# VH-VL binders against q0atu2, part 167

Target 1, 119 residues: q0atu2
Amino acid sequence: MLDKKARIRTSREYRNVFEKGKRLSGRFLIIYYVENALDNNRFGFITNKKIGMAVIRNRIKRQLRAIVREYQGQVKNKHDIVLVARAGIGKSSFEGMEKDYIAIMKKAGLFARNANKID

## First folded at step 9 (VH-VL)

Design q66 (framework fv_dusigitumab)
Fold by ESMFold2-Fast, scan of step 9:
Structure q66 (fold): chain C 119 residues (1-119), chain A 122 residues (1-122), chain B 111 residues (1-111)
Amino acid sequence: as target 1 above (119 residues)
Amino acid sequence: QVQLVQSGAEVKKPGASVKVSCKASGYTFTSYDINWVRQATGQGLEWMGWMNPNSGNTGYAQKFQGRVTMTRNTSISTAYMELSSLRSEDTAVYYCARDLGYDSGEFGMDVWGQGTTVTVSS
Amino acid sequence: QSVLTQPPSVSAAPGQKVTISCSGSSSNIGNNYVSWYQQLPGTAPKLLIYDNNKRPSGIPDRFSGSKSGTSATLGITGLQTGDEADYYCGTWDSSLSAGYVFGGGTKLTVL
């Protein structure tokens, strides 16, 4: 779903976001985010073993990427953002994850004032 | 096949700078971060920083901030670490090491250079 | 001084089992993946364990890792003389000034 340039790829880039970034927690998601020196946004996704087995973690990662892609036009440019799935996210619906993502991004000030789903 | 090969031993005077090279082969150089780690004689491993060979972005341990510079030349798949204002405490073996790719769910340093001995003496 | 605490040494006889502990805090081990490295005398370190408990190709299953809370352990069963080495844990530290941190190292002697 996301272009390679829009993905955080290396473990060090993930750790840079954790080290320098701000943290904000939602119901199912934690985001870490930092401004980058690029001309685009990059996203990373973490689904740890506390969430469940690989099948569940991969499904959640896939769904989160789909949500991020749907709303990428509303995200303020030049940020590296890592989404960390919390325990319990496996019980959430797609719509529940989407709602949590929108809420946390607005709270972080990363969404435009009129951010809505792209149609 | 996958390997990191470092430059040879260096002897420097206090106050000088040293630049260590690390040539990568057998993989796509720009796809993996490079770490620099040092080890003084009889001492433990000490992380110095990382460099992203695709972007050129770096992150340095606070202890080395202002004295270390990590760069690369993508045309020859080579990473560099330069340490300035050398003192006797900088006498150590310096290693480069490749980071695992996170999209695979991995963290750690899986491929290491053979090490470069840097001796700082009068 | 290391931010991750390891015992300075451990010893056992061939065929026995040892465990090496690595203790940290919430900002490092408690929040991040742990790796383990083996350093034979005169050589570069070698990755033994990554992601808390995974082995790279070529690492025998007698090496294992685990993590609980703010501590990690490396287990070695069926000890061989070739296992004499220094062992280091390592992880990312999420606190403002850190970065990657190593434990102080543990010298394993096979008696």
Scores: ipSAE 0.008, ipTM 0.576, lowest interface PAE 11.8, mean pLDDT 83

Design q67 (framework fv_dusigitumab)
Fold by ESMFold2-Fast, scan of step 9:
Structure q67 (fold): chain C 119 residues (1-119), chain A 122 residues (1-122), chain B 111 residues (1-111)
Amino acid sequence: as target 1 above (119 residues)
Amino acid sequence: QVQLVQSGAEVKKPGASVKVSCKASGYTFTSYDINWVRQATGQGLEWMGWMNPNSGNTGYAQKFQGRVTMTRNTSISTAYMELSSLRSEDTAVYYCARDLGYDSGEFHFDYWGQGTTVTVSS
Amino acid sequence: QSVLTQPPSVSAAPGQKVTISCSGSSSNIGNNYVSWYQQLPGTAPKLLIYDNNKRPSGIPDRFSGSKSGTSATLGITGLQTGDEADYYCGTWDSSLSAGYVFGGGTKLTVL
């Protein structure tokens, strides 16, 4: 579970990521990301109705937070990152979401050099 | 002198898509975000998303994610909103609006287009 | 259903004062600035108040805004017949949808 300080909360924070950030699409995820002026990373999560009912969307958000938490030590410091779940994520396994997350974070250059050793 | 002029009314069948345009004038088009807001007959305002005309970056409301696409053509200062897989409940007036709060990070919509009526019926 | 709660209607006589409330939660009004929009019949909305209590150029000082905790209030003094309109509050919401949300709207009738 991510610490409250590692979550994006306000309109200003989301706006900054969307408007000044870069966008990268994976199979199940889209990320928006930008460098921040803080000493830590912050994450935001967005799910859509095409995924399914609220219970399914809440489960997806919980699983995405767990994935982000597991790999947070490998993410380059001082970034705000928003994850947007694509419709197809509802049919994905946890492992499928995890692999997509790793792939897009590596492609974005957001994983530290040592993270690239993970196959 | 700031003006947003939208395309004319559309009548579509269920399952079709519609693309509404919003032509900006009187300011530097790439300096302010464009938001889209709709209003069904007798209902309130519903935010659909925003588009940055400089970068092309977008953010969509959860309800419309996967059905809406917001784009622009900077050479003619025009923003577009395309909504696919239309249903009868998509019958509404669609507005584009300029966002004054870009630099502050807050959202507030200072100039609005006149609205485009989209009717979805068989 | 609207995330922000407004009374569906309010009415008063010319020259009187009215207030329109907008109630939310910590995920929206509690952590973000509030705007107010006026929609005259058959027209597009018009920005009336932004950043809780600021007026755009051209908006008379009869219109005011305030925010306390998770609620915002629009105040209108010296009511005129031309003020008959729907009024909407709006702000960012960081909960499930993470986007901009509007209140359900309040119809103001000047009797």
Scores: ipSAE 0.006, ipTM 0.596, lowest interface PAE 11.5, mean pLDDT 84

Design q68 (framework fv_dusigitumab)
Fold by ESMFold2-Fast, scan of step 9:
Structure q68 (fold): chain C 119 residues (1-119), chain A 122 residues (1-122), chain B 111 residues (1-111)
Amino acid sequence: as target 1 above (119 residues)
Amino acid sequence: QVQLVQSGAEVKKPGASVKVSCKASGYTFTSYDINWVRQATGQGLEWMGWMNPNSGNTGYAQKFQGRVTMTRNTSISTAYMELSSLRSEDTAVYYCARDLGYDSGEFYFDYWGQGTTVTVSS
Amino acid sequence: QSVLTQPPSVSAAPGQKVTISCSGSSSNIGNDYVSWYQQLPGTAPKLLIYDNNKRPSGIPDRFSGSKSGTSATLGITGLQTGDEADYYCGTWDSSLSAGYVFGGGTKLTVL
């Protein structure tokens, strides 16, 4: 579970990330990211209907939030980051999503410390 | 089986640009990132950047930002690295290398091209 | 400059054991997996070790890797003349200028 302060909530905030941010594609995830003027990072999550049934989309969204939370301490302050699930993510394991997230964040230069999980 | 075959040696004058190619075979080209690494004569390995052949997204080492461009042509499974505003210190062997980072969750280069010698002289 | 420190050279006799160190910081080795590469004279580098201590298919078990804190070590036992090469460690650096970094390289001479 991410704290509400660490979440992107308004359409205007999502638009800012999409319009001004950089895009990076992984196997199961796309991230859009931009530096913010806050003291913390904020995350947004998008799962399109083409991924599958609502139960699958809700599982994916919960698992992505869990992954982001576990690696929250490794992410460079101060960024707004939006994760977009690709159609193929519905067939991925939790481990597969986690590996893709770590790889994308490293390539984006957004990891500042060891990629340890929060206990 | 997996092969990365690079273009031949280049001799350039200062201020020119060079574009090196890297043709992949033996695997699905769009499934693995391509990285570029250079090595000046008698010196160590220096990472230049990565390119995702599926998306076209790139990331460059700070030293090369603004001078390097990495692209690909998926129809012929070929990656390209173009370095502009060449100086004598750009004289090096340039390698392309395959990256399993997305599969393993880390960065390591399991297959390398044979290298392309670029000489910059007046 | 190089953010990963290796000794510039190491030497031993055939059949002996040698270790090559790679020293970094919390933003690189302390933060991520380490790989090792062998470069024979006149050739492209070849992957020897990934995930700190794993060997690709075809790499003999004479080669081993380990990591402790902010340092990594490549071990080579039963040295052969064909092992004469430059050896490089490599890892992801997560500092503000994030990217992949190599050690300065170690020249192994088999006397």
Scores: ipSAE 0.008, ipTM 0.617, lowest interface PAE 10.4, mean pLDDT 85

Design q69 (framework fv_dusigitumab)
Fold by ESMFold2-Fast, scan of step 9:
Structure q69 (fold): chain C 119 residues (1-119), chain A 122 residues (1-122), chain B 111 residues (1-111)
Amino acid sequence: as target 1 above (119 residues)
Amino acid sequence: QVQLVQSGAEVKKPGASVKVSCKASGYTFTSYDINWVRQATGQGLEWMGWMNPNSGNTGYAQKFQGRVTMTRNTSISTAYMELSSLRSEDTAVYYCARDLGYDSGEFYFDYWGQGTTVTVSS
Amino acid sequence: QSVLTQPPSVSAAPGQKVTISCSGSSSNIGNEYVSWYQQLPGTAPKLLIYDNNKRPSGIPDRFSGSKSGTSATLGITGLQTGDEADYYCGTWDSSLSAGYVFGGGTKLTVL
């Protein structure tokens, strides 16, 4: 579980990331990210109707939160990051989503120096 | 069919900047990242950074952060790498390379430009 | 020192087999795919192996790759004079200012 402090909650906060942030696409994920004025990172998660029924979308959200939490120590501080699941994510394995997350965060330059996987 | 064609050799003085171009053909330019790699005389390959031609997003190696800028012009399928504050240590061959692994999030460079020799001398 | 360690040189006769090692750590080879590049004298590098052990179209099967733990190996069988080149491993490193890293390179001399 991500701490409440580490979660983007309001539509206004999401809008800020979408409007001012940078965008990068991976195989199963799109991220939008922007530096914040806080002392911590915050994460948001979006699963579109095109992914599937609510039960599938909720499973994907839970799995993405677990992945983000596991790697939170590798993320450069003071960023708001929104993960948007692409339509094809429902066919992916947990490992496939994890690999895509790691790859896209590396390409975005969001993984900090000397960071390690948390577990 | 895939080709990356780079601009010609450059001779610069210390403190100047250089801008190398890389024109892509034979594929959809915006579908693959372009990476820049240099090789100093008699040395190995050194990664400088990546540029996403669709979004314009970039990521630079820490050594070059603050001195390098990677851009593109999608209307002519051309990528650019500009390196400022040149020193003698920047004398190298500079390569652009296509990142076929982009969609999977991996890095592997399947097509390379022919290289641009940049000589920094006073 | 490069982050990925390769022997500076290897040599063998035509028809023989060589292996070139690439040693890293858990922050690079240990959790990432490895690629291998061939650089003939005076030319740009050419992709030989990607995803640890896959060959691009046009690369003969006498070139092979493998990865175990934090090390990767490039194998070349049936050596030909035209294989004389510098060989580089490459991978993503997630520890120090996340980026792509190359090995120091290995000069293969075919005697």
Scores: ipSAE 0.007, ipTM 0.555, lowest interface PAE 13.1, mean pLDDT 84

Design q7 (framework fv_dusigitumab)
Fold by ESMFold2-Fast, scan of step 9:
Structure q7 (fold): chain C 119 residues (1-119), chain A 122 residues (1-122), chain B 111 residues (1-111)
Amino acid sequence: as target 1 above (119 residues)
Amino acid sequence: QVQLVQSGAEVKKPGASVKVSCKASGYTFTSYDINWVRQATGQGLEWMGWMNPDSGYTGYAQKFQGRVTMTRNTSISTAYMELSSLRSEDTAVYYCARDLGYDSGEFYFDYWGQGTTVTVSS
Amino acid sequence: QSVLTQPPSVSAAPGQKVTISCSGSSSNIGNNYVSWYQQLPGTAPKLLIYDNNKRPSGIPDRFSGSKSGTSATLGITGLQTGDEADYYCGTWDSSLSAGYVFGGGTKLTVL
């Protein structure tokens, strides 16, 4: 569950990320991302009809928020990031979504290369 | 004067695709997003998506994901909306509209095309 | 049904005033600006109000907008027969799909 300050909530904020940000595609996720002028990161989540019924889309959205929350400390400061779920995500496991998220964030340069859980 | 002029009426069979055009004039085409909105006979307005004519970036309403594609040709200041796998339920008037809220990140549509009637029948 | 709730119809006599409500939630009206659109029979919609309460050039001051919490209101005073139209509220929704949403529309009949 993400803190409200870490969530993209308004049309202006989503629009800014889509129009000015970079796009990167993974297996199950697309991210759009742009540096912000805040002291924290903010995340947005989009699940579309191709994924499935509302119950499935809501489950995916909750799982993506949980993944983002778990790894929020690994994300480089001051970014707005929107995660868009691809059609195939409904067939993925939680672990599959997690792996894809880590891979795409590392590829985008938003994670440290060793952002697997090493305490 | 700002104008958005759309292509003419189309009659299509189920399973076909339709591509509606929207030619902009009277302003810098790349400065404002173009949105697409449809209206089935006797029904309300339904937002389909937005397209940024400078970047080519798009955002589509969930209902149309996978069936809609919004593009543009900046050399002729024209936006396009293509809807595939047509069904009888897609029979509607399709509008393009300019988004004047672009600079503020808000959405409001100050100029609309005249509409394009698309009829899907067997 | 529409995400934003409007009454399906409203009616009044010429010279009277009416208000049209538009009810939403925190993910749409509560966090974003509201616009209103007028659609005369057989025509494209026309922007009537933007940013909750602002009028485009050419829209008479008989038309007004307001927003409180998760609801917006369109006010029309001095009703004229030419005001007979469908009226739609619209705003961004940051929930599941993130996109622009319209109210279901209100048919205004001038008796």
Scores: ipSAE 0.007, ipTM 0.637, lowest interface PAE 8.9, mean pLDDT 86

Design q70 (framework fv_dusigitumab)
Fold by ESMFold2-Fast, scan of step 9:
Structure q70 (fold): chain C 119 residues (1-119), chain A 122 residues (1-122), chain B 111 residues (1-111)
Amino acid sequence: as target 1 above (119 residues)
Amino acid sequence: QVQLVQSGAEVKKPGASVKVSCKASGYTFTSYDINWVRQATGQGLEWMGWMNPNSGNTGYAQKFQGRVTMTRNTSISTAYMELSSLRSEDTAVYYCARDLGYDSGEFYFDYWGQGTTVTVSS
Amino acid sequence: QSVLTQPPSVSAAPGQKVTISCSGSSSNIGNYYVSWYQQLPGTAPKLLIYDNNKRPSGIPDRFSGSKSGTSATLGITGLQTGDEADYYCGTWDSSLSAGYVFGGGTKLTVL
């Protein structure tokens, strides 16, 4: 799991990212992102009811956290990033979510090293 | 068979706009980004931007910000690139290209349109 | 002003081998995979190499790619007259804005 320092925790912090951040949409994910004044990156995750039942939403959230954790060393420091799962992500494989994450992070200019699949 | 078919040649006056189309077939149009690349007479390849046909999101090269608009119509699997405030330096062949790298989380263009010649002259 | 530097031209005889270099920085080749494109006169570019060293279906193994640090190399062996073309390297760049960049191109003459 992600360390608590790497998590966006409060509604105020989420609101800041939504209001001041840039937005990019992929096939299954939307990211909102903004540079922060901290020395570390922070991530937030939103899986709403349009995705499906709680069991599915919890699985997706767990898988997205695992993907973010796997690639966190390649993300440029000093960003707050919120991942919003789109309707339809429940039909995606883990690999499909991973590919979408990598693609949108590269387009955002947020990857500092070559990002590929699992090590 | 994957194919990208572009609209025909255009001749425009300085200050006009041009809109080039790129019709995709042989694959799921919304699954891969479309990129636009141009080549001015006697020059190399110059990337202009990407367009995600699923979301409509775009990213443009800094040089073209404010002059280029990339759109799509998913019902007819067609991408569009509109360039405004045309100058003589915009005389080029304009290509659309499919980004197969999106499927693998990378960036590489596996299929290209045949190109559209745009001539800007007074 | 290309951020990726290629020699403007290379020449060799049929049957020989050539290498085409592509030099960049940590914000592009140093961090991202490199592709190579072949452009025959009067035609659209064609993907020749992707992910540094992989060939699409239909590309003969005479074409190879490699990458070391912030530079990439395209190798062509057994040169044929049909290889006469412009060759471009390309990669993602994250330095100024997120975008794709091409090298300046190398004209290969087979004489």
Scores: ipSAE 0.008, ipTM 0.685, lowest interface PAE 8.1, mean pLDDT 86

Design q71 (framework fv_dusigitumab)
Fold by ESMFold2-Fast, scan of step 9:
Structure q71 (fold): chain C 119 residues (1-119), chain A 122 residues (1-122), chain B 111 residues (1-111)
Amino acid sequence: as target 1 above (119 residues)
Amino acid sequence: QVQLVQSGAEVKKPGASVKVSCKASGYTFTSYDINWVRQATGQGLEWMGWMNPNSGNTGYAQKFQGRVTMTRNTSISTAYMELSSLRSEDTAVYYCARDLGYDSGEFYFDYWGQGTTVTVSS
Amino acid sequence: QSVLTQPPSVSAAPGQKVTISCSGSSSNIGDNYVSWYQQLPGTAPKLLIYDNNKRPSGIPDRFSGSKSGTSATLGITGLQTGDEADYYCGTWDSSLSAGYVFGGGTKLTVL
């Protein structure tokens, strides 16, 4: 679950991930990620005007949080991870976003090999 | 006005399957997850799982994995919960409930269906 | 057995106050927000508190919630006979199977 402790909340914390982190691009998502000094993961989410209207951006942000929550058990600990939605995400299905998330997290080496998803 | 209206009572024999429906109205069906919760007579609430009506993705409680299937039909704003291999201990009231866990991935159930009584007897 | 522990019953007189506890662990209450549900006899549960301490519209302010560490409490002041019900806490559990869990429920009797 994405409790307060598992969320990147301040602009300073987001800036740290962008400046010091690694970047990896997928089809619908870009992730920025850096190891933190905590004993848990933290997630941030960014959607831009070029994705669509506020109602679409809010829906996508909600869906991305649900995807992150669903695969929480597979993510290696001690990372701050920011998900940035690309312009094309507004035309994707939930399944398309989910597959892209799994692919980029595996490519980044952030998924544990034997973890299972909730679904 | 948000409403979740469930199908009527069912009586089944052990080993049979039951499929309960939950018709949503008064909101955008695909915008909120649907959860299923049951309650045996005189017992507490027991969470069974969640279903995302937009994607069709599900997550089931460990106790029900392999026996429960949660689906939806978005054209009629209806969620379904099918429980197979019924036993006498599956006798319960089954509820569907809407979930507003957007902001942090939290779960909480703001509207509930009226419940469907399922009786499993020989 | 429920993974969240509630007292099986509590009782108090009309006009009095009562608290109902809900105890868990770091993998559930400790890491997640807590909700409370009221179930009147013969009815579906109703959301009473969400996000530890917030009330949905239509819920009177005599109902309150709080969370500290791995425990949560529901407070009810100005008790009325119409408050006789079962009360359940609920939260997400991030254990191996991951899922939503309810407390065992507390029956409130207004004497």
Scores: ipSAE 0.006, ipTM 0.551, lowest interface PAE 15.4, mean pLDDT 83

